# Ledger of designs, part 14: VHH binders against Uncharacterized protein C29G2.6

Target 1, 179 residues: Uncharacterized protein C29G2.6, of Caenorhabditis elegans (o16887)
Amino acid sequence: NKQCRDLLQCSIQKKCVNLPVLSKLVDGKNISAEMYDDIDKYTDYGCIFTTGCQDECNDCPLCLTSKLQIVDILSGEKSSAECPTLMDCALKCVAESNQDIFQINKCLRQDCAFHCFDGSCPKCSGFITRVFNQMCAAGNFRQKIKGYSGPCYEMFHEIVRAKFADRFEKNGKTRGHSG
Key: E = the ipSAE of ESMFold2; O = the ipSAE of OpenDDE; V2 = 0.75 times the mean of E and O plus 0.25 times the DockQ between their complexes.

## First folded at step 7 (VHH; framework vhh_7b2m_4)

Design Cf (from Ba with S50A S102P; at its last look DockQ between E and O 0.53; V2 from the best seeds 0.00; counts 0 for: pae O 6.7 > 2)
Fold by ESMFold2-Fast, scan of step 15:
Structure Cf (fold): chain B 179 residues (1-179), chain A 119 residues (1-119)
Amino acid sequence: as target 1 above (179 residues)
Amino acid sequence: EVQLVESGGGLVQAGGSLRLSCAASGFTFSSYAVGWYRQAPGKQRVVVAAISSGGSTYYSNSVKGRFTISRDNAKNTVYLQMNSLKPEDTAVYYCARGYSSPWYEFDYWGQGTQVTVSS
């Protein structure tokens, strides 16, 4: 998928993923359930979805769908948060922003970021990134263990496929092409 | 078999309106995100609007305020209400199913429906 390959390229260039570590983890093509937690630790989903690669994500159906699913999970408020006051504010943003992802991000920055400075969340640095990473990791890992896919699982699958497609294209240059 | 069937396209004058429908079958519609995409001649296919299983919506900047996406889970149908149409909206519009389970399922696209906006 060309559009999702552009997302992969952006994710690498903007350092949303730790490429050397991620490449080592996916070299075998077989990603075990135990490896998903490690992959998630080296992936900045907030960077991919919003701050780094917003346009590339919106153009990749897998990324856009995963982003929307994370918003739905966040709205359900089933995951524990290290910063409960900040999380309550974030959920209010989701509820009041008519489910528009850009309005949610604006609300988070303007109405919730002050909780980083009011003593309620001393570790709020990267809040948006941590919230998205937590939702992706929880959904992806738990759903994978139960034998079904999570919001971010399809994106990892596409990233792996894109890497193999890139390898195939490099090998194809020696074969030649028609048209 | 998963199937998506678009309808409602046609020729309309600039400033007019059209409502596109996408009828889905072969899967649990309410569990999936669905979206509308378009492809103009010589251009790549781009997302126009999407709606999650939970009702969260996305609109591209080019259509925000003019288009509205909605779904009717009882009818297994997703709609795109297009208002204030412009010649730049001329394209083939596709309905697509988003990923939600299981990992080996691929996105399915409908056959597409042509929208032509005359000036």
Scores: ipSAE 0.000, ipTM 0.254, lowest interface PAE 14.3, mean pLDDT 67
Fold by ESMFold2, look of step 7:
Parts: structure tokens; C-alpha cells; sequence
Structure Cf (fold): chain B 179 residues (1-179), chain A 119 residues (1-119)
């Protein structure tokens, strides 16, 4: 866990998270789908995994697991059966995008990111939530975001629910329509 | 005010080389992905090359091995070195800015610079 603390600190120190821009974008704003998009646009996971924080990521099991999943996605292979719904979606994005990294990224954001948060991949959601917790604390998001009182991890859950409201409603996870 | 100003375009013979530059201002250049698009007459704008804030690069298949993108964060400048030019490379080339996360679509670009490759 303290190795993951070093990774999370590195992500801020190396500016893998563009905290100055994100702090301005959230200031005085209500939670929304746009807030999710802004966080995604200004968090450079390539910096976290390799160019900025490689050693720290390799020393943090959640980060290393996420990094290895991305290697599998880009290579078209699976090294494990972990998170099958997310991985199947992501591999389809790669197969259908003719190796165009911009189209792969768009497909992953639009079609697959929900599966990080739908309960089917706790390791994905756990990692992303920890990255958010670090930026939330370092950027004082609790003092900046309007109409919210509570801990950073619940704030992120609200942001995710705002982004994927339609997907949660179709699965019945938001409204309790199971069956 | 965000500005992206391209330079270095012109007329060149097939097989020749050309170096494009893009001077950026009005934002923290080192925190953003930057790239080059091109648009031939009557065609859609297409990504040629891109470089992330951390220095990771992307090239379209049509230019891979011939073009090199680089950035100089001290000068707020991105470059496109174009070698072994072909008439098919004739287009207006646009410098573009994205986000800190790589490989998002680019939302801002300059006025463009014309590159014409003659046979």
C-alpha cells in the first residue's frame, strides 16, 4: 500500500495529472458527466505507467495490473482471464479500429469504460478511484465542487454515476430493476 | 489566447525533404499533446503524426518511416521532419493541440501551411 502511495504522489509531482487545469475546471461546478470527461482528458495514464512514474507503477500492484491489461489490449492477447467483460470490449475496439490509436481511444472511452465501474472489474475501478482520491486531496476538490459533502471516493462514485447514468439504468444497477 | 503558428511549408521535388515548425503560445505547452494533420484538396483532414506531453509518438501508416515528429518544450515548438516526399504528400498541414491525455481528438489547430510536392 505504501508503494502505491509513492505512485500516487509521483502522478502529481511528475504532472501526469494536470492538476492546475483540473482545479480550475471543477471550481464552483456541480458534479456532471462533463466533469468525468475533464478528469479523463487531463489524466495521462501513459505518464503514470511509463514515461513519468514507471518504477513507482511497477512497485504498485494495482498500477502494474492495469498496465499489463493495457499491454494485452494493444497486443490483441490475454495473459489472464481477469475482468473478462472489460477486456472483451477493449479487444473488440482494437480489432475494429485498424490500429488507429485515436479510434481505439475513442472506442474505449465510449463503449468500454463503463465496465471498469459496473462491478465486473473491481481492480480497474479500485485503481482509477485511488488516482482520483490523490488529485481530489491535492487539488482540494471537496472545497471546490458545489453541492457535495463527503469523502473523495464517494465524490468519484457520484461523478461516474453522472457519466454513465444511461448505462446503469439499462443494467438496472442504478434503479434496482434487477430481474 | 491560444495560438498555433505553422511555418516551413513550400514547394519541393519528389524525394526531397522539408521541416515544418509550429510555434505555440497562450497555454502551458509541455502539458498538452500536439500533432500534425493534413488535408488534401477535396479530402478529409487526417492525422499525420502526434506526440504526447510525455513524448510518446504516433504516425499514420502512410508516413511511418519517412516523417519524424519532435517537440522542444523550452521553445514551445513542435516539428515535423518530412523526408522522401511524394506527390501524395501534397496538402495543407495543420499544427494541432489536444489534451494532457494522449490520443484524444485534437480540438484546436492553426491556419495551416501548404506543402506541394512536384514530380
Amino acid sequence: as target 1 above (179 residues)
Amino acid sequence: EVQLVESGGGLVQAGGSLRLSCAASGFTFSSYAVGWYRQAPGKQRVVVAAISSGGSTYYSNSVKGRFTISRDNAKNTVYLQMNSLKPEDTAVYYCARGYSSPWYEFDYWGQGTQVTVSS
Scores: ipSAE 0.610, ipTM 0.812, lowest interface PAE 1.3, mean pLDDT 88
Fold by OpenDDE, look of step 7:
Structure Cf (fold): chain B 179 residues (1-179), chain A 119 residues (1-119)
Amino acid sequence: as target 1 above (179 residues)
Amino acid sequence: EVQLVESGGGLVQAGGSLRLSCAASGFTFSSYAVGWYRQAPGKQRVVVAAISSGGSTYYSNSVKGRFTISRDNAKNTVYLQMNSLKPEDTAVYYCARGYSSPWYEFDYWGQGTQVTVSS
């Protein structure tokens, strides 16, 4: 999808993704849970969805869907039947956060993010994977990360598995992904 | 060492304006989100506004339309323009370092600057 490629390119150009920092952080390191956290910290989805790449996001179906889901989450309403597990988790975050947007976001990142990757929400995993692929390519992660020789999408799978190893074991679910 | 130093606080009448500044050092400023907290006496510290490394902004409902957060990466400085100030805006305002939007996870704070709005 050309439009989504344009979005990802925009995200790099507009520095929605802090690629210089990420590239440095992954350099010479093995895949780890920390690497996931770093990616999370230095990816500005607000920038991707709005201030940096709004038009490109609107033209990318996966991005648009993700944006709308976030809006729904923040409103405390479930308006989509897609990714119900993720949405349910998000709604719980909202309910428990006393309307603190930062606590909500923390909850989403720490508690709900797993459901993006557990196979229950292919659109979420697909979108995030694509974002990572663009970072990986632009930042030459394949040349920087130690002990890995596969493609970027598989790299991300391993990063996700490292981050959520306990959750995958506990839930007995296989990491989901989409191209 | 990470340092955040606030300035610009003071006493102002209701309806007045103040501009807070926060000078950052000890880290790559452009790589981080920055924000403003405030804490009134006897209350919890709460986020007022934040701006990500990519320029995304957040405002609490209580300050929307009145406050504006901005950053100058060349000066390693974040600003909070506060207009139409109200007595309920009285608090110690803290500058904070954080991560990217929409997460806005903060890990360092300044010493704070007092803002007092008189009725």
Scores: ipSAE 0.020, ipTM 0.362, lowest interface PAE 6.7, mean pLDDT 84
ESMFold2 (binder alone), look of step 7: mean pLDDT 84; pTM 0.847

Design Cg (from B11 with S102P; at its last look DockQ between E and O 0.79; V2 from the best seeds 0.00; counts 0 for: pae E 8.5 > 2)
Fold by OpenDDE, look of step 7:
Structure Cg (fold): chain B 179 residues (1-179), chain A 119 residues (1-119)
Amino acid sequence: as target 1 above (179 residues)
Amino acid sequence: EVQLVESGGGLVQAGGSLRLSCAASGFTFSSYAVGWYRQAPGKQRVVVASISSGGSTKYSNSVKGRFTISRDNAKNTVYLQMNSLKPEDTAVYYCARGYSSPWYEFDYWGQGTQVTVSS
């Protein structure tokens, strides 16, 4: 919807998403796990949720939901029955990280991120996919990525698959993405 | 070449204040997150504070409410204002370059500046 598009535009303008660097990093590159890592490194969801684009996030349902979940996670509480696997992982991160935000976020990125995409949390995968779509469009990723032809959402699916190939094989789960 | 040069460290009494500065060069400063690490003797290097390219800040629990990180992109400089210093804040403080997010990884750091807080 329009509100979520506004959010994503804000995220780029406010440098929550570092599009110049990302655009350079993906230029001439094949889809890979490293590409996922680069996207992760240059996307500040805290900025999206709060300091950079708080109002726009509040007006975007998927963003608002994600933000509230993060708040609950950081408080050590399970927010809802939605995305229980992701939430459980996140709560473990909090428990094991002495409530240090740097350790928590590292844990979320490295250990829990897969559960955003394993089909168990469509809202998470949908939101992240939308963020990527905006990056892809604004940064012209379709013209920059080597050997790829297709829409941005499919590009992201392949990037996610490349990153979590081993996890998908082990769990026998198919990735769940919603655009 | 990426360079980070810290300054402002020294000896201070408990309850005192210091302001660290880090001058960055060799990269587009405004495009990167920057932060401060510290390493006490016999301990691991840990993130103290970070600020994203967009200005979002994060702090470790141990320094929340006492330390403030800020950046001046025009000067390619990041600062760490340290108030209400404690003996446990004694460490070598390192300026670091990161990515966009303030709580993600860092890839470069300076030589460090010693901060000693006496009781």
Scores: ipSAE 0.256, ipTM 0.640, lowest interface PAE 2.0, mean pLDDT 87
Fold by ESMFold2, look of step 7:
Structure Cg (fold): chain B 179 residues (1-179), chain A 119 residues (1-119)
Amino acid sequence: as target 1 above (179 residues)
Amino acid sequence: EVQLVESGGGLVQAGGSLRLSCAASGFTFSSYAVGWYRQAPGKQRVVVASISSGGSTKYSNSVKGRFTISRDNAKNTVYLQMNSLKPEDTAVYYCARGYSSPWYEFDYWGQGTQVTVSS
């Protein structure tokens, strides 16, 4: 999709992704939970959604859908049935944070972000993976990150697994049925 | 060496306005989110406003609509325009540096500037 490609290129051109800092942080490092945190800290989704790439985001369905979900979360509403596990977690964060936007965002990253990657929200994981693929290519992460050989999207999946290892192991425990 | 130097604090009457400035040095200012904490006597510091490296802004509910954060990357300066001031806005205001995302906690802050709002 050309419109989503244009958005991803805009995110680099407008510096919504802080490649100079991220490139230094990942250089010579193994995949780790800290690497996930650094990528999250240095990706400005507000720039992607509005201040830098608004027109491109509105033309890319994945970006627009993600932007509209953020509006629902911040308003405390659930106007779409998409990604119910992620949305229920996010609405709990809003309810428990006494309308403090900074604590809401901390809660979302710590408690709810896993639900972007647990199979329950393909649109969330798809969008974030595409943003990573763009920074990975533009920042030459395949040449800089140790201990991994393969395409950018698989690298990102390994980074996500490192970050949420405990959550994936709990969710992935054998549920075998004898019979 | 990261330095953040606040200025512009003072005594104002309720309903008045005040503009805080913060001069930043020792880091690539345009690459980081910056913002403002405040700390009332005997209370913990709380974030009141932040602005991302890309210009996206966020505000606490207590100041939304009254305060405006802005930045000038050419001057390495962040500003806080405070309008319609109330006595509960009385605090030491600290400018702070975070990461690129405006939603993370800040990791450096200045010495602070006193703002006192009288009835």
Scores: ipSAE 0.012, ipTM 0.452, lowest interface PAE 8.5, mean pLDDT 83
ESMFold2 (binder alone), look of step 7: mean pLDDT 83; pTM 0.835

Design Ch (from Ba with S102G; at its last look DockQ between E and O 0.46; V2 from the best seeds 0.00; counts 0 for: pae O 3.2 > 2)
Fold by ESMFold2, look of step 7:
Structure Ch (fold): chain B 179 residues (1-179), chain A 119 residues (1-119)
Amino acid sequence: as target 1 above (179 residues)
Amino acid sequence: EVQLVESGGGLVQAGGSLRLSCAASGFTFSSYAVGWYRQAPGKQRVVVASISSGGSTYYSNSVKGRFTISRDNAKNTVYLQMNSLKPEDTAVYYCARGYSSGWYEFDYWGQGTQVTVSS
């Protein structure tokens, strides 16, 4: 929304998104799970939430909600009823990882990130999609990614589908089968 | 070619301090997360601290409050200030580079510098 425009501009201006590297990594490439991982690796959400864009994030409801969810996750608390499936998964990751940040992140991206995009947390998917739209426009990803001709938000949807294909398959087609 | 060269290791008494430095070259330093692993004798290499491209820091619980990571983008250098050193901090310390986020495992590291804390 209009309140989040300054946050999205700040993410580029403060270089919270590493556009020079991401532009090279997507150039001439097909949409893939690796592309999802590259976007995540080269987006510094700590910069967006605090060190670069704190005021802008606090003024953007989607960003502030995501920031407060991260605070809850890292503190082991759950102060909101929002996105219960994602939050329960994330709190388990923290409890099991002995505060090792690499293990926490690995658990979050392998086990929990799907719940941002499975319909159970529209605020998470909405926020991340807006961050992607900003980098996609600023980096001209539509011109660089091979075989793509649609708008940025649909490009991101295809990237997410590529990353979580097995999880979407289990939920939509093969849910209830053994194995 | 990515180069990470550690310096500042040595022998120090328990309770003492040491500052490690890492000179980086071969990449745009300010665009990447950097940090430190350590490997004690007979143990696995573990993360000590990281600092993202945007300056967000992480510390392992064993060093939190005693160690401080910082970066100087003008000098392409990352530092680890180590205070209140304990014999358990004895290890080879490796400077490392990751992606822009400081939450991902590093993809390059140097040759390491030995830190030995006596008593």
Scores: ipSAE 0.527, ipTM 0.773, lowest interface PAE 1.7, mean pLDDT 88
Fold by OpenDDE, look of step 7:
Structure Ch (fold): chain B 179 residues (1-179), chain A 119 residues (1-119)
Amino acid sequence: as target 1 above (179 residues)
Amino acid sequence: EVQLVESGGGLVQAGGSLRLSCAASGFTFSSYAVGWYRQAPGKQRVVVASISSGGSTYYSNSVKGRFTISRDNAKNTVYLQMNSLKPEDTAVYYCARGYSSGWYEFDYWGQGTQVTVSS
């Protein structure tokens, strides 16, 4: 919807997504797990949710939901019955982090992120995919990525698949699709 | 080579003020987040404040309302204005380069500058 498009535009304008760096990093590169890591490193969801695009996020249902979930997670509470696997993982991160926000964040990004894409949490995968689509378009990733031809959302699917290939195989799950 | 050089640390009385500076070189400064960490003796290094490439700021709860982070992209410099300093603010302060906002992850650090707040 329009509100979520506004959010994504804001994320680029406010440089919550570090597009200059990302554009450089993906230029001439093949899709890989490293590309996922780079996207993760230079996408600031905290900025998207609060310091950069708070109002736009509040007006975007998917963003608002994600933000509230994160707040609950950080407080040590399960926010809802939605995406229980992801939530459980996140709660474990909090429990094991000694209240270190960096450790929590790392755990979420490295250990729990897979559950965003394994089909168990369509809202998560949908939101992240939309964020990627915006940076893909704004950064002209389709012209920069080597050996790829297709839309941005498919590009992201392949990037996610590359990153979590082992876990998908191990769990016997397929990656979630997002519109 | 990425370099971050802190300055402005020193000894100050409680209630006083200091202004830290960090001069950056070796990368496109305007494209990165930058921030300040501090580490007290026997404690972990913790984020004090960060500022994204877009100017969004983050502050730890302990320094909110007292510290202000700012950046000058023309000078490749980030600043930390520290007001109403307390003895518990005593630490080595480190400048760092971050990916986006600075309160998630950083990849380069300065050598640090000592800040000592006396009672």
Scores: ipSAE 0.088, ipTM 0.535, lowest interface PAE 3.1, mean pLDDT 86
ESMFold2 (binder alone), look of step 7: mean pLDDT 84; pTM 0.845

## First folded at step 8 (VHH; framework vhh_7b2m_4)

Design Da (from Cg with S50A; at its last look DockQ between E and O 0.75; V2 from the best seeds 0.00; counts 0 for: pae E 4.6 > 2)
Fold by ESMFold2, look of step 8:
Structure Da (fold): chain B 179 residues (1-179), chain A 119 residues (1-119)
Amino acid sequence: as target 1 above (179 residues)
Amino acid sequence: EVQLVESGGGLVQAGGSLRLSCAASGFTFSSYAVGWYRQAPGKQRVVVAAISSGGSTKYSNSVKGRFTISRDNAKNTVYLQMNSLKPEDTAVYYCARGYSSPWYEFDYWGQGTQVTVSS
């Protein structure tokens, strides 16, 4: 617990999360898909994993696991059975993008991010939720976001539901009901 | 108002080097991803390199190992060191600003600086 608290504090202190901008963007707003996009746009996970908070990430099991999964993706290996749907999607992005880092990242965000939240990867959703909980507490999101009552982790779940509503429709499959 | 001003372009022989600079103003530079893209004559604009707010770097395969992006947050400046230049690198190079995450498309760009590689 303390292992990951230091990481989450570091993410704010090193500005891996752009909390001043995010605090303004959520102030007086209802939960929406755009709110998910703003959180994603203003959270730098590379800063959290390596350039800002490397030591803290290595000491936080969820962060270290997420970082090592990125290494597996970039090396084309699948060293763990964890999160098979997310990993299969990510490896497809790598294979189909001719190792162009910018296209790989776009593919991961557009095609694979849902698989953090469809029940197939509890470690991915758990890590992202903890990062949100930290920014939610530090930015007083519970007092700023309109039409919400409850704890930060449930607020994040509602934000995720708003973002991926079409894909959650009946069953949460990769293509969803409309695919 | 967001401003990005590139400099350092020019004519250089194949195998040579250039260092591009981009002076940024009108936003909190240290909180945003910044990078470079280029557009060759008659071609689409493509991302060349990016550096996140936290300093993580990414490169296109066509320049990896030859180009280095860096930033100086104290000077609000991003750099592109271009080594082992090839005629295929001839393009207008644009400095760009994204969000804090480097995964999103850039939303502002400068006027561009011409790089021409001969031979």
Scores: ipSAE 0.188, ipTM 0.601, lowest interface PAE 4.6, mean pLDDT 84
Fold by OpenDDE, look of step 8:
Structure Da (fold): chain B 179 residues (1-179), chain A 119 residues (1-119)
Amino acid sequence: as target 1 above (179 residues)
Amino acid sequence: EVQLVESGGGLVQAGGSLRLSCAASGFTFSSYAVGWYRQAPGKQRVVVAAISSGGSTKYSNSVKGRFTISRDNAKNTVYLQMNSLKPEDTAVYYCARGYSSPWYEFDYWGQGTQVTVSS
């Protein structure tokens, strides 16, 4: 919707996304796990949610939901039934971190991020994909990424798959056994 | 070359205040998060505060409400205002360069500045 497009535009304008650096980093490179890490490093979600684009985020349902979830995670409270797997992971991070916010964030990034993309949380994956699509379009990633000619959303899927290859393989095996 | 130079440390009585500064050079300061670490004698170096390129801040629980991190991109400088200091705050404080919120990973550190809080 328009509101979410406005948010994404704001994120670029306010430099919540370091697009110049990202554009350089992806130029001439193949899709890889490292590419995911670079995207993650140069995306400031705090800026998106609050200091840079707070109003735009509040007007974007996907952003607002994500923001509220983060607040719940940091407070150690489970407030909704949405994305239970991701939330459970996050709560575990909080429980194991001795309330160290930096440790919690690391845990979320390393252990829980996969659950955004494993199909269990469409709102999370949808929001992040939209953010990437704006980056991709604004930075002309389709022309820069080596050996790729597809749309931006597919590009992101491949990047995510590259990053979490081991986790997807494990989940695939478990689903095959339950079927 | 990436350089971070801390200043403002010293001896202060409990309940007192200090303001640390860190001058950064050798990289595009405004594009990076920056933060403060501290290391007390015999303890591990730990993150105290961080500020993203977009201005979002995070604090450890031990300093929340007492310390404030801020940055001046025009001066390539990050600050740590420390109020209501306690003896437990005694440590070498290090400035660090990092990546964006909320994860705040750091890759470069300064040489550190000593902060001593007496009872």
Scores: ipSAE 0.024, ipTM 0.449, lowest interface PAE 4.5, mean pLDDT 85
ESMFold2 (binder alone), look of step 8: mean pLDDT 84; pTM 0.849

Design Db (from Cg with S50A K58R; at its last look DockQ between E and O 0.70; V2 from the best seeds 0.00; counts 0 for: pae E 7.0 > 2)
Fold by ESMFold2, look of step 8:
Structure Db (fold): chain B 179 residues (1-179), chain A 119 residues (1-119)
Amino acid sequence: as target 1 above (179 residues)
Amino acid sequence: EVQLVESGGGLVQAGGSLRLSCAASGFTFSSYAVGWYRQAPGKQRVVVAAISSGGSTRYSNSVKGRFTISRDNAKNTVYLQMNSLKPEDTAVYYCARGYSSPWYEFDYWGQGTQVTVSS
């Protein structure tokens, strides 16, 4: 996993992840849905895939696979059957956004991102969790976020649960409310 | 507090070039995506170009290959170089601030600068 470690180190070194801003935003805060949104807003995956870390991404199979799926989404095609729920949602976003690339991205983040974490796309959730683990370690998030004690990978799972609580609850057998 | 000031608009002949500038203040410029929108008469405001905090650029299909967005973090300035201008490019052009990702919605807009392309 040394090849993907180089990619993750590059993402910090090239500032594809905005650690100075994120470190301040999480400092002294509890885990919340807003924390997910902040991480998403301040992580530039285009920098990771191409403009900052292209060579490192091409050497990391998980990154290269994710990059190629983005190409499929933007072209409106499927070259792989992997992650069908996520891909079907993404292609719907392309069709419904009148080919406006900025509105496609909004639709993807609002409607489809859940399918990265609902168990239907382990490659998506695995890659994003690895990016988070790198920023969590480099930014000392375990020492800054309060109300949580545990390793970085579990911290991200809690952040995701906070963001998508209603959708996880809807997918269960009962529609409960939590306090 | 947050300020975005556009400049460089004007009248230009079809086929010509124009360079827009946007001076930003009141926030840590290097940490944010910035971009340009335009609004033609009677039309809705649409995205033209965006550049992320990490330098990744994106363009609408109508301007791809003709327009170039760039940023100078030392000067807190974003630029739009517009080449091969067409009458259809006539609009008010707005500078906007987003987040680090160039695909997220923008949360602040400048006052705009008029670009008019004559035949």
Scores: ipSAE 0.032, ipTM 0.499, lowest interface PAE 7.0, mean pLDDT 83
Fold by OpenDDE, look of step 8:
Structure Db (fold): chain B 179 residues (1-179), chain A 119 residues (1-119)
Amino acid sequence: as target 1 above (179 residues)
Amino acid sequence: EVQLVESGGGLVQAGGSLRLSCAASGFTFSSYAVGWYRQAPGKQRVVVAAISSGGSTRYSNSVKGRFTISRDNAKNTVYLQMNSLKPEDTAVYYCARGYSSPWYEFDYWGQGTQVTVSS
């Protein structure tokens, strides 16, 4: 999708992604949970969705969907049947945070982010993976990450797995019991 | 060394306005989010407002519609325009360096500036 490529390019150009810092942080390092945290810290989704790349985001279906979901989350309303697990988690965050935006954001990052990647929300995982792929390519992460030789999308998969190892293990156990 | 220096605090009457400034040094200012915290007597320090490196802003419910955070990257400065001040806004206000939107995280703080709002 050309429009989404344009968005990703914009995100780099507008420094929505702090690529210079990220490139340095991943250089010589193994894949780890910390790497996920670094990516999270130096990716400005507000910039991507609005202040930096609003037009490009609106033209990218995955970005637009994500943007609208965030707006719905912040309003405390469930908008669509898409990604119900993620949305339910987000709504819980809103309910428990007394509508404090900073607490909500923390909750989303710490508690709900996993549901982006657990298979329940392909649109979320797809969008974030694309953002990472652009970072990976532009920052030459494949040459910098120690002991890794695979493609960028697999790299991200491993990073996500490292970050949410405990959550995946728990889910795996539950799926085994239901099978 | 990372430094954040607040200024602009003082005594004002209820309904008045103040503009706080925070001068940053020792890091690439434009690459970081910045925010304002406040701590009232006997209370915990809480986030008031934040602005990302990309310019996205967030506010606590208590100050939404009254306070405005902005930044000047050329001057390495972040501002907090405070309008319609209330006695409940009395606190020490701290500038802080942070990370990306929307889930802000902060790691460095200034020494703070006192804001007192009289009834």
Scores: ipSAE 0.023, ipTM 0.381, lowest interface PAE 5.1, mean pLDDT 84
ESMFold2 (binder alone), look of step 8: mean pLDDT 83; pTM 0.840

